# VHH binders against q3afa8: the designs that were tried, part 7

Target 1, 265 residues: q3afa8
Amino acid sequence: MDKASLGIGIFDSGVGGVTVLKELINLLPGENFYYLGDTAHVPYGSKSKEELLILGDAIIRFFLKLGVKMVVFACNTSSAITLPILKERYPVLMEGMLEPLRKNMPAKAKVGVLATEATVKSGLYQKKLMETNKFQEVYMIACPQYVPLIEKGIVSGKEVEEATREYFEPLLKEEVRDVVLGCTHYPFLTETIQKLYPKIQVIDPAAYVAREVYRKLKENKLLGENGGKVQFYVTGDEKSLKNLGSLYLGYNIDRVQKIDLEVIV

## First folded at step 1 (VHH)

Design e03 (framework vhh_7zox_3)
Fold by ESMFold2-Fast, scan of step 1:
Structure e03 (fold): chain B 265 residues (1-265), chain A 124 residues (1-124)
Amino acid sequence: as target 1 above (265 residues)
Amino acid sequence: DVQLVESGGGLVQPGGSLRLSCVASGFTFSDYWMGWVRQAPGKGLEWVSDITSGGSTGYADSVKGRFAISRDNAKNTLYLQMNRLKPEDTAVYYCAADSEAYLRELFGSPSDYAGQGTQVTVSS
């Protein structure tokens, strides 16, 4: 069987990964995609490395049963913690949120990163960016209000604007001009951020992820030609994916299949 | 021998329209990201629009809603439909090809291809 005809698996702990999916669909219309939201186990940020590995392993095996040539970790936590380990366990191509940005973002004197409290506290994201030697200063900003607002469908208006002003104050004081969206949910807020701060360059890692996926598929002669289908799966509640996912993608998600992960302890 | 040949430029009055074409040869056109960049008199290069091998499009804010990029893989041809032209659209327009996704950062890569350009002048 020609491996180029196999699909691409994308997973996140919730709906946020649709921001990565949208970039992939736009760049790779010849591909078939399988999107999995592990909504039964959200949030991932508070889980142990062992728990994340067990879940990640189960997710990879799920995608392999569907028939995939590549798996995209559209979850910042899994990209940082489990991807380096899981890529050694399975021959399938894997890509995550952080490495494409790390390799391909231009050098900047100062860069800001908007992220969850868990991501900021882990120190991993900042460490990985600093290791590139591309950035003299990396400003990590925890945005605890963002995910709850986005999950409620609140992506504009006074409440999100006030939170955004609060989060950007330290960045403006330091004259930061380039700001990375360090959470897959945050591209939902791009228009609000750009309205308030038109001189800030907003950097969405999803664009770098999509480009790296394209590059790897092309180099391995695995690009699909007759795709165009996206199938959605969840382990738990589907409402956020159906509602917010449809809003972000610009079309109705008609069907979401509930599945159980085969966890091996 | 890679060639990109732009055409369709000319003199047009403000509010007018032009359609630029770029005929490609010497590479597998359908595999490449294609785009338009422009250089106004006395200024640097500005990215205008791109289209992926699969047909997804991007536009600079200055042209969004007025310009439309398209491609015909059977004819190895890239197009730029330019509507409601303004004096500030006056520039030499270049067709560009890249095998990688960073078309907006095109000029600096060893794999970048660019044509000779076509002049667009918007004046009364």
Scores: ipSAE 0.000, ipTM 0.113, lowest interface PAE 19.1, mean pLDDT 84

Design e04 (framework vhh_7zox_3)
Fold by ESMFold2-Fast, scan of step 1:
Structure e04 (fold): chain B 265 residues (1-265), chain A 125 residues (1-125)
Amino acid sequence: as target 1 above (265 residues)
Amino acid sequence: DVQLVESGGGLVQPGGSLRLSCVASGFTVSSNYMGWVRQAPGKGLEWVSDIYSGGSTGYADSVKGRFAISRDNAKNTLYLQMNRLKPEDTAVYYCARVEYRITSPSGEYVTFDYAGQGTQVTVSS
């Protein structure tokens, strides 16, 4: 079998990873994609490292059975915690949310990061950005209202705008002009953020992820030519992926397959 | 046409050594993920060793410290040097172009798209 014809697996704990999927589809129209939302085990942010590794191992094995040449960790938690370990365990190419941004984002004196409370409290995201020496100051802002609103389909209006003003107040006070969306759900709010703060540069890591995936496939001579299909899978509820995923992608997700992960402890 | 042809097997006494060779045709060994797998009488297929295109190697716990995988780019050949052989090493050894190796707490296994016909290794008791 020609390895270049194998698909690309993308996983997230929920619907948020479709923001990464959209960038990948746009940049790599010759590829076939398998999207997995591990919705039976959400939220990942509260899980132990050991539990995340068990789930990550099962997810990689699932994709290998489907036939993939690369797996993209669209989950920020798994990208920070489990990807460095799993990439040593499996020879399949892997990429996450943090390293492409870290490598390729231009240097800035000040950068803000909007993220979940769990991501902020872990300290890993901030530490990894600071290690590049590209950023003198990294301002982490926990946005606990955002994911619940997005999951309800509320991406504009008074509630989102009030939450956004609350979260941006510290950034404006420090004169931050560049803000990273440190959660895969947050690009759903880009239009609302730009409406309120048109002079803020909103940075979506998904664009960096897509470009890094392209580079790795090209370097390994694995670019696909006759793809164009996307298949969707969930471990639990499919409603959010069908409804919010369709909204974000701009087309109907008609078929989502429910699967069980084979965990090995 | 892709071909993998193994040689170097035979009968050897416990504690002895053998070197297996695998000549590849139709593709370049140095540009591919390659490995050795074996099948003992009455048992399933077992991963033995592998070498990534970049040169990093892996070994099953049962053979670590005794076996060494290598390749010769000029001859387009993969090798397995087997030292301090044990009766438990008796098996048909296959050269394979590896797709994936999966490592888990329950063990390791490989998927491959091409394998040779195999070479018999017998270690007398």
Scores: ipSAE 0.000, ipTM 0.106, lowest interface PAE 20.7, mean pLDDT 85

Design e05 (framework vhh_7zox_3)
Fold by ESMFold2-Fast, scan of step 1:
Structure e05 (fold): chain B 265 residues (1-265), chain A 124 residues (1-124)
Amino acid sequence: as target 1 above (265 residues)
Amino acid sequence: DVQLVESGGGLVQPGGSLRLSCVASGFTFSSYDMGWVRQAPGKGLEWVSDISSGGSTGYADSVKGRFAISRDNAKNTLYLQMNRLKPEDTAVYYCATGGWELLSPYDSYGMDVAGQGTQVTVSS
């Protein structure tokens, strides 16, 4: 089998992972992509490690059945909790949200991270960034209002601006100038954030993820030549992927296939 | 075959502005990350700014708020708008694929070409 002709699987628990997909589509024109939104099991942040491993295992097996050379974990929860374990169980290349950023972000005296309450509470994101020894101070900011607003299609206006001012207040007091978007949904708000704080560098991990995927494919001689197609899959509701996904990608997602994950307990 | 041609450099006074351009040919420009790196006399390469194929931008701390990177995929052209220039911005500016990755072991994959450079001199 010519492994270079196989596709790349990307998954998230919802629509947020399209931010990673967009960077991948634009950087890798010779690739075919399979995007899976595990919308039947959202949200992942409230699930146990055991439940996440069962779901992650089923998702990897789904992609392997489709024929992939790499799986991208476009989900911060799965990247932190399940990727290190699943990476050892399957021969397929895997990449997530954390390691590309951790490895390749330039050194900074201070860095802020906007994230979900679950990600902040886990402590794993902060621990991994501190382990680089590139940052003297890491400021984790929980943004509970962001995902609900984005899921409603509210990415600009007074309500988003007010929430953003609240979240950025502690960062401004500490004179933080570099802020990481620690949730795949948050790039939907980049224009609003940059409008309010034009001097703050907004760091989108999706760009680092896409570059790391390219590097790994190149090093393994797996870059595709005649791709350019994307297939969309969901386990549950497709509306957010069709509506918000189309908005973010800048084209209409006209077909989404509903699938069932083969769970092995 | 792959070529990057920089222009727009010159002599400018402190506080002035310059706009650099890089015209790319020989590859699918829209599909690649692009960036600017610079080299001051007697010093190493310094990453200045990058822009992904998807439009995500990054900037070195030394230029944030003063420089703006942009791209025009229809014209295969990369731009760097430089405002409030300082003497320490004096350098040869190079257009490159992969932006700041040019400074890492994972530099400019798929291309063996960096830009030819354009000189920027900020006089006192």
Scores: ipSAE 0.000, ipTM 0.108, lowest interface PAE 19.2, mean pLDDT 81

Design e06 (framework vhh_7zox_3)
Fold by ESMFold2-Fast, scan of step 1:
Structure e06 (fold): chain B 265 residues (1-265), chain A 122 residues (1-122)
Amino acid sequence: as target 1 above (265 residues)
Amino acid sequence: DVQLVESGGGLVQPGGSLRLSCVASGFTFSNYAMGWVRQAPGKGLEWVSDINSGGSTGYADSVKGRFAISRDNAKNTLYLQMNRLKPEDTAVYYCAKDTWYSEGYTLPRDYAGQGTQVTVSS
């Protein structure tokens, strides 16, 4: 079997990774995709590095069993914390949310990043953005309320607005105008953010990720010529993927396979 | 045991039309997305079209506006109406359940039928 005919694995802790999947499908119609939502273990943001490595390792082994040429970490927490370690342990190509944004985002005097607690605590995301010398100041804001609300389908209303005001207060005080959505779930809140803060430029890394995946496949001579299929998997509840995922992608996700991850402790 | 039987292929001149059929058995047809994939001489498998259990359809860019996929759940039958055929459409056309095959979840042909040959030439 030619490796270029293998699929691309994409995973997230929940439905958020469909934001990355949509960009990949649009840019790479010759590819086949396996999407895994690790919904049994959501949220990832409060998990330890050790727990995230155990889950990430199991997910990569799952995709390797399916036969993939590349794994996309459509989870900012895993991209910041586990991708740098796991990419050295497995021969499959890997890409995440952080490096494509870091490499390709335009320079800004000040940038805010909305992210999970684990991503903020790791310090790696902030360090990597500052190392580019494109940003004088990087403001990391932990948003622990966001993922649980989004996974329940709550993307607007008083509770989301109150959390958003709390998270944006320090950014407004520093006159930050550009804010990166440092979690793939967060684009579901873009409308709420723009209504509350219409002068803030919201930056979704998904477009940068898709372009970098294309570039890496092309350079390795792994671009697919026959594709256009997506298979969906979950480890737990499928409702958010079927409901919110279908709305975001613009078509019905009518088939989702439930699987169990083989974790090694 | 899944059975998929394709028919309707043949020789047709450029600009002509063909209607492919696939009769399915061995599973609850109405519960599954169904699709068509093709293989041209000397090329790999190309996804052509699919239709989910709810009737939503997708098409490869190469066939959009020319091909129409449909299903008849009462007859366990999948169709592909092919219009304005081009020499580039020459291929063996396979009916596929879920369009994803088992075993490695690549595009092996284990869950496709035997195929039906479509030749577009003058």
Scores: ipSAE 0.000, ipTM 0.115, lowest interface PAE 19.3, mean pLDDT 83

Design e07 (framework vhh_7zox_3)
Fold by ESMFold2-Fast, scan of step 1:
Structure e07 (fold): chain B 265 residues (1-265), chain A 125 residues (1-125)
Amino acid sequence: as target 1 above (265 residues)
Amino acid sequence: DVQLVESGGGLVQPGGSLRLSCVASGFTFSSYAMGWVRQAPGKGLEWVSDITSGGSTGYADSVKGRFAISRDNAKNTLYLQMNRLKPEDTAVYYCARHSGYDLFEDYSPTGFDYAGQGTQVTVSS
């Protein structure tokens, strides 16, 4: 079979991965996309490495059954913790949030990274950014309140602003001016962050991810020509994907299919 | 209109030194990664060195420890200090601007979107 006609799987623990999907749709209009929100298991940030591997393995097998040439880990927790392991288990192309940012972000003396507790605790994200020799100081900030608030549709107001002030306090003390959104949910809060800290440059990795996907497909001669379809899947509740996802993408998500992941213990 | 103008090439004895300069105009020099590529007689383009907008440097294994790349953003100028030159360093040296995110090939000749006219470096035996 012509592998260039196969789709691209994108997954996240929730609705956040639509930020990556939007960039991919805009850059790759000839592709077919399968988006999976693992909403039955959100949030991923509090899960063990073992749990994340079980879920990630099940998600890759789900996409392979649909027919994909590439899987995009649009979840910073899974990208940092499970992608290095899972890419050795399956021959399908894989890309995540970390390597495209690492390779393509401009050099800065100081950078802040807002991320989940699991991503910060792993230490891998910080280590990989430091290894580029582009960044002298990398400040990792765990933001455990953000994903639960975003999944509830709370992207502005007092509670989000109070959490944001708490998370930014150590960055302001160090005079950090460039802050990476190290979780795909976090671009939903960009307006609130910019309102509170207008002099801080907010960096969304999604654009780097989309360009790296394009590049990798082009190099492997796998670019599609007659796509343009997006199919949406969830493991749990579809409401956030339909409501917040439609708002972010700028069009109505008209159908979401509920699926069960086949986990192997 | 992007322009890159190289200077500083010439004839030098093995073990000698040369300093190449490149004056850039027509774009915001400080915002771009810059590099040097070379072409020896009868060979293809070879990446030599690059420097990011923030000052991080990279070098080809063949020149590492002997060459030093630097930039002066106030003067829109890129430099290559070449020390302990060898006959195999004989080439036309081109100043080049990286295409940045367009190609994601920061360390290859195909990663550059503009290059100058070149300056000849000849290392005699």
Scores: ipSAE 0.000, ipTM 0.104, lowest interface PAE 19.6, mean pLDDT 84

Design e08 (framework vhh_7zox_3)
Fold by ESMFold2-Fast, scan of step 1:
Structure e08 (fold): chain B 265 residues (1-265), chain A 124 residues (1-124)
Amino acid sequence: as target 1 above (265 residues)
Amino acid sequence: DVQLVESGGGLVQPGGSLRLSCVASGFTFSRYWMGWVRQAPGKGLEWVSDINSGGSTGYADSVKGRFAISRDNAKNTLYLQMNRLKPEDTAVYYCAAPSYDSLDEYFTSGYQYAGQGTQVTVSS
């Protein structure tokens, strides 16, 4: 069996991971992708480490059953909290949102990070950015309203704008001008953020993730040549993935398979 | 029932060394990210070091190059080797697994399995 012909699994708690998927499809047209939105368990940001680990373990086992050579954690919460543990449990290649950004983002005196509550609470994201010595000050902002709004298809309007002003207030006081979207859902709000704060530079980690996936596959001699197919899976509601995912990807997501995760408690 | 049993603390002169141990029981130790936090007299809690199940480590700036965290998953044991100790290292040291249910994983209340602590005193 030629392992280079195996697919790449990508998962997120919802539709947000399509932002990473889009970058991966553009950079790696020879690959086959399996996208899983764990929509039955959204939002991940308020979940305990144990809950996230149980879900992450089940997702890895699901992808291994499908046949993958790599799993991409397109969820910042899971990348910060569960990836360090799960990569030691399974021999499949894994990559997340945190390390590619840490390694390749340009140096800045001050950087803001918009992230889920669980990512902020972990402290790991901030710690890992500080370890690079590229950033003198890292301002973590928990945005608990964002994922629920985006999953409902609310990416503009008064409620999103009010939440955004609340979240940006501490960043503006510190004169932060570079802001990382520390959740894969948040690129859906880029237009609203730029409308309110046109002088803020918004940094989307998805491009860094795609480049690191390419690097790892190339180094391991696992690059695919005859792919170009994407298969979509959800654990719960498929509507956001079909609607918002299609809008973001620029093509119709025709089929989404509903699956049940085999959780081990 | 979860138990953490810490040992290795004591009185040591500046420049000396101590090795702390923490034996865990009642949970699957190999699955958990483990760490050490400390509380100096009259100060708040300070994160010292952590280690994931595979051995990847992190350290506070105050201890980098002097302390080394390690684990033995077969023995359910966490270690902290402390070298070139300073009076500023005087604290109660706690063995703990981070809890993401808490506001900050580096608080003692943010650790699911915080131990009873072991006193380290660095003085002449």
Scores: ipSAE 0.000, ipTM 0.120, lowest interface PAE 17.5, mean pLDDT 82

Design e09 (framework vhh_7zox_3)
Fold by ESMFold2-Fast, scan of step 1:
Structure e09 (fold): chain B 265 residues (1-265), chain A 124 residues (1-124)
Amino acid sequence: as target 1 above (265 residues)
Amino acid sequence: DVQLVESGGGLVQPGGSLRLSCVASGFTFSSYYMGWVRQAPGKGLEWVSDIYSGGSTGYADSVKGRFAISRDNAKNTLYLQMNRLKPEDTAVYYCARDQGITGTTWYPEAFDIAGQGTQVTVSS
């Protein structure tokens, strides 16, 4: 019962995780949230498994000191690589980006996935989706222009539209109708994508993550009732979180606390 | 618009070598699998080789061990080193951008051909 009053920790390497945070806030208004952007250690995609585990362990311990009942890995790299290991080290509930999508997405003959180069190159995301036997064809599209544009605050206009047409051309040729946003930054571009391709169903994994968080909290009798607060933390630069995060969430992020992660080596 | 300009083809004797080059523009080169597709006289398109931005390579069984694909992302250039050439390697070679669809690199339809190609003729 007392544990139901504890918060929910969400982390990403940057601002992208606010797309997951927004879905969580909307679905779980009775909860308190702690958001951490590990901006001092971005990008995660180029890091070794050992380095990611050291960072992930430090992030879990940081959240435990704040008082959390659950940690959400709003980072695709950490969800795939470190979550399976870290969930066995700590009794706190954990959820990531990939398993809620795999478990709950309906079967489709063809599905497209917009993702970073690192995610496409890993082959892991495609393999994990194919293992469900829900999809006959999984089309991975690397979108290297998207993250740099989004981080600069460019979420609409000619540059984004031209990049989007380039990325969607192969999907249209294959008559793909369902497209997964395989990077937490990509929901920032949903309006531009829907403007250009209104007949395509855009699938945001964040919605599946939020519903799975709700389900796990409910099953464990941990749902909060008197929350509604969000606190923001970064390890490095806070500008993207303050500017793009505020834009995406629809309210001003007026305070971001800078922290140092306590790594154990 | 995607632009791909192939060069380096020519006439070579069996057992010889050629190095093909392809200069790309109009897209973020480093983001795509790039490949080589060829068309022999009277035949359809055949996938030859591909390479991901991080260096992972694939080869058709017909060229494995003889051809080497490489890329220079800073120069937006793709290369194909062809060794121990055979008469059956005679074809127009096209540099091609993978459409970004993984799992389809084993066939030519996965690739956008935008250039004129470069003719490779292997004869005595």
Scores: ipSAE 0.000, ipTM 0.099, lowest interface PAE 20.6, mean pLDDT 83

Design e10 (framework vhh_7zox_3)
Fold by ESMFold2-Fast, scan of step 1:
Parts: structure tokens; C-alpha cells; sequence
Structure e10 (fold): chain B 265 residues (1-265), chain A 123 residues (1-123)
């Protein structure tokens, strides 16, 4: 059994997870990847813990049927809520958005986090980030305009710049210098943010996720050598993944397979 | 009335070089991101490269290290320097302006995407 030849599954509720996929592809060119956008059930932020567990369980079983050695939760909601539970149910390696950043980010007196309203309201992201005592003050900023603009393909221009100025105003007043992109969609806006605020350090958790995936695979002697394939799946609409995903990754996503998740109630 | 006019294509041997140009008119060129997309025979459109209004560049993995995008705002012109060309680079290359609404570098209309320039890499 050559377990190292198995693929890596990555999932998100939409196109945002391609920001994590891009970092993984760049760092791990010897791996095969399966990307799943659970677009039939977006948005995840408004779902109950029970619903998220049912969907997460179905997604892991889907990846196991494809043949994976690791599953990456490229969804902040699932990383906070379901990953701690699902990692105890399955013998496959799992990693999410929050733990790699929490473990590896340097200590900061003040840190800002741009996130969805649902993530801010849950309090789970802030709580887990503060558990390490690395951060004296964590400023959670809800950015309700960002995901709708990004899903429409609007990642630059007046509307994005105006929203960005609104969201950064409270951070500037507190003299925050380090800002975490707390939503997988938000790296699409990095250029606009850096243009407006060149002195702020933008922190993309996806880079920490990719490095942690590499570390775990190396330690378990599971690094692949003959990879290079990426396969895309959706449960619902494929348009954002096919169009915005292609733009972000820098190559055409020619085929996206529609699948149905087998849920157990 | 937005117009983009591509030029610089042609027949070249593997390992050769070509420089594509795109002359833009009908809009404030310096205010928009610009890009190149291509369509190979029997294939769909593929994003090749882009350059933001601020000068940040992106490249498809297939061309990274071989192609260089640049712009001359004084001349309203976008360039693509193509080096170490491969048979796989054979395609019609299109210049594209950053679209409003749907952020796509793919050709969406004849008014804001050019008519293209043919690049053929063959011996």
C-alpha cells in the first residue's frame, strides 16, 4: 500500500477555498488535489452545528471514496465548529484555517481580523485566537460587502475601495499594523488593501495552512512525488468556481463535476 | 466606444520570441487592469497574464518565467513579451480590459476585447 500516492481533499462552501488550493499547489507540486465547493449549501455561516456536522461527515466520506490521505477544511466556519469533532471520527489527517495561523503566527500586541458577520457573531474565531495568549487585543471587523462583491467578480475599483476604507477606519484608530484575512474569499482583495494601506501587514492564513500540511505529510512520510493533477467538484452552481477560480489560480478550470453528497440523518 | 487592437503575432520556431502589443482607446487606460487571454486550436479560453493599474502582475503557471507583461500608459499600450516559445503556446491571443461587474479576463465583447493576434509555434 503506497499511502503517499493518495490525494489531498480540499473543501469550502464556495470559490473562496481556491485561495488555499493555490498555496497548496505552489508548495506541493508532487501532490494530487481534489477540490470540492459545497455550493448547494452555501452559506455555511448561518447553519446549525448539527447541519454542519452532517455536511462535513458526507464531504469526508466523499473524499475517502476518491482516495485521500488528508482533508483540508478551507472554510473558516467548518474549521472552527466541525473540524475538532470530525478529526476524532476518521483516521485521515485533517487540517483547517485556524490552528496553523494560531500556532505559527508571531505574538502581536494588537491584531485585526477581517471576517464575515457570521464568523464575528459566533465569537469562536476570536476565542480560539486568544487562547494562545499571543495577542493582547484582537479586533474583529465584520465585512458584509466583501463576499457579495467577490462572488460577482468585483475585486477592485471604487466600491471595493470605499468598503475597505470603512472597514479599516476602526483599525487605524487603534493603530493596528497586522491584519488577518479571516475569510477564504478575502485574499482576492489583497492588492486593493495593500494599495490603500501599504504600511499594514496583511496576513493570509492560507500560507500557514499550506506549510502545516507540508509539515504533517513530511513527518508522517506521506509526501507525494508523482502528482500534479487537480480535479474540481461542486454540489450546486459551478459558475464562480469555473470563472473566478480560473482567474485566481491562473489557468482554466475546464471541467467541474457535479456530485450529490450522501448525508446520514 | 472602447477599442482594443492586438498585433505582433506570427509564425516562430520553438525557442523563439515574439512581442505582442495592444493599443487601447475609448477609456482612461491607466485606471484599469489589463490582461492577455488565449485560445488554442480546439480548446477554450485560457487566462495568460494580467497587470493591475498599480503595476502588480500575474501569470498562468504554463507561461511563468517565460512571458512578461508590461504597459505604457503614455501610449495606451499593453505588451506581452513571449520568450522560449513552445508548440503548446500556439493560439489566438486577445487583449482584455478589466470588465465591470464580472471580473473576467476572458473575451466578453468585441468592443472591449480585441479581435486577437495569431501566434503559431512550429518548425
Amino acid sequence: as target 1 above (265 residues)
Amino acid sequence: DVQLVESGGGLVQPGGSLRLSCVASGFTFSSYAMGWVRQAPGKGLEWVSDISSGGSTGYADSVKGRFAISRDNAKNTLYLQMNRLKPEDTAVYYCAKEPYGDYSWFRTSEDYAGQGTQVTVSS
Scores: ipSAE 0.000, ipTM 0.087, lowest interface PAE 22.7, mean pLDDT 82

Design e11 (framework vhh_7zox_3)
Fold by ESMFold2-Fast, scan of step 1:
Structure e11 (fold): chain B 265 residues (1-265), chain A 124 residues (1-124)
Amino acid sequence: as target 1 above (265 residues)
Amino acid sequence: DVQLVESGGGLVQPGGSLRLSCVASGFTFDSYAMGWVRQAPGKGLEWVSDITSGGSTGYADSVKGRFAISRDNAKNTLYLQMNRLKPEDTAVYYCASRYEDWGTYSDELPFDYAGQGTQVTVSS
C-alpha cells in the first residue's frame, strides 16, 4: 500500500475552509483533496464539547473510509476543542488552524485581529496569541458586517470599503501594521483591504496551515506526485459551497456530494 | 433596533398542544441560529431547543419527541410546536438568537437578543 498516494481530508462547518483548501492546492499540486462542509450541523459554536467530539470522530472515520493520510481541521472551534483529543484516538496525521499560526508567526509589538463578535467576546483567540509572548498588544476588532456581505458574494465595492474603513480606524490610531484574519471567511476580503491599506500586512492563518501540512508530509515521506483532484462533500445545504467556494477558488464547483455522517452515541 | 416578539402561549390542559411563534426584526434573520429557553417559577433558565440557519435541530431530553422547532426565513419567524404538554412544561418561554459564524471559538457563549417571553401554563 502506497500511503503517499492517499488523499488529504479538509473539513469545516461551512464554506470558510475553502480558504485553507486554496492555499493547500497552490502549495501541493501533486495531492488529491477531499473537502467536507458539515453544513447539516452548523453552527458548531452553539454545540457542546461532547457533541463536537461525536461529529469530529464521525468526520475522521468518513475520511479514513475514503483513504486519507492527513486530516486538516479548517474550523477554528474544532481546532481548539476536538483536535487535541482526536489526535490521541487515530494514527492519521492531523493539523488545525491555531497552532501553526502561534508557532510560526513572527513576533510583533502590536497586532490586530479581525474577528466575529462571538470570537471577540470569547476572549480565547486573544488569550492564545498572548500566551506565545510574541505580542505585547493584541487588538481584537469585531466585524459583524463582514460575514453577511461575504455570504451575499459582496467582497468589493462601496459597502465593503466603508465597513473596512470603520473597522480599521481604531487600528490606525494605535499604529497597528500587522492584521490577522481571525475568521475563515475574511480572506475573501484580502484584495479590498490591500486596496484601501497597502501598507498594512494582512496575515492569513491558512498560509501557515498549508506550510505546516507540507512540512509534516515531507518529514513523514508522504508527499504525493500524481494528484491534482478535489472532491467536495456536504452533510446539508450546498449553496454557499457551490457559489462562494467557486468564487474563492476561481473555478466552478460542478458537483457536491451529499453524505450522512455515521455518529456513535 | 433588534427585536424578538414571542406569542402563542396560554393556558392548556395536560396532553394538549400549543404552537409558539417568535417574530424577529432588526437583523439578518437567516444568518442567525435561533432557539427557545424557558424559566419555570422560582427556577433558572433552561435550554429547550435550537435550530441553525442550515436547519440542524437540538432538543433538551425533557422535551425530545414531544416538541418540534422550525423556522420560516421568508417571514423572519421561529416556531415551537409543543405536543403532549405536561404540568412540568409550565414556564415563561423566551425566543433567543445567536449570530451564526461558522468556525468560531464561541461554542459556550449564551444566546443573544432574548425576547420578552410568552407564558405557558399547563393545568386544568
Scores: ipSAE 0.000, ipTM 0.157, lowest interface PAE 14.4, mean pLDDT 83

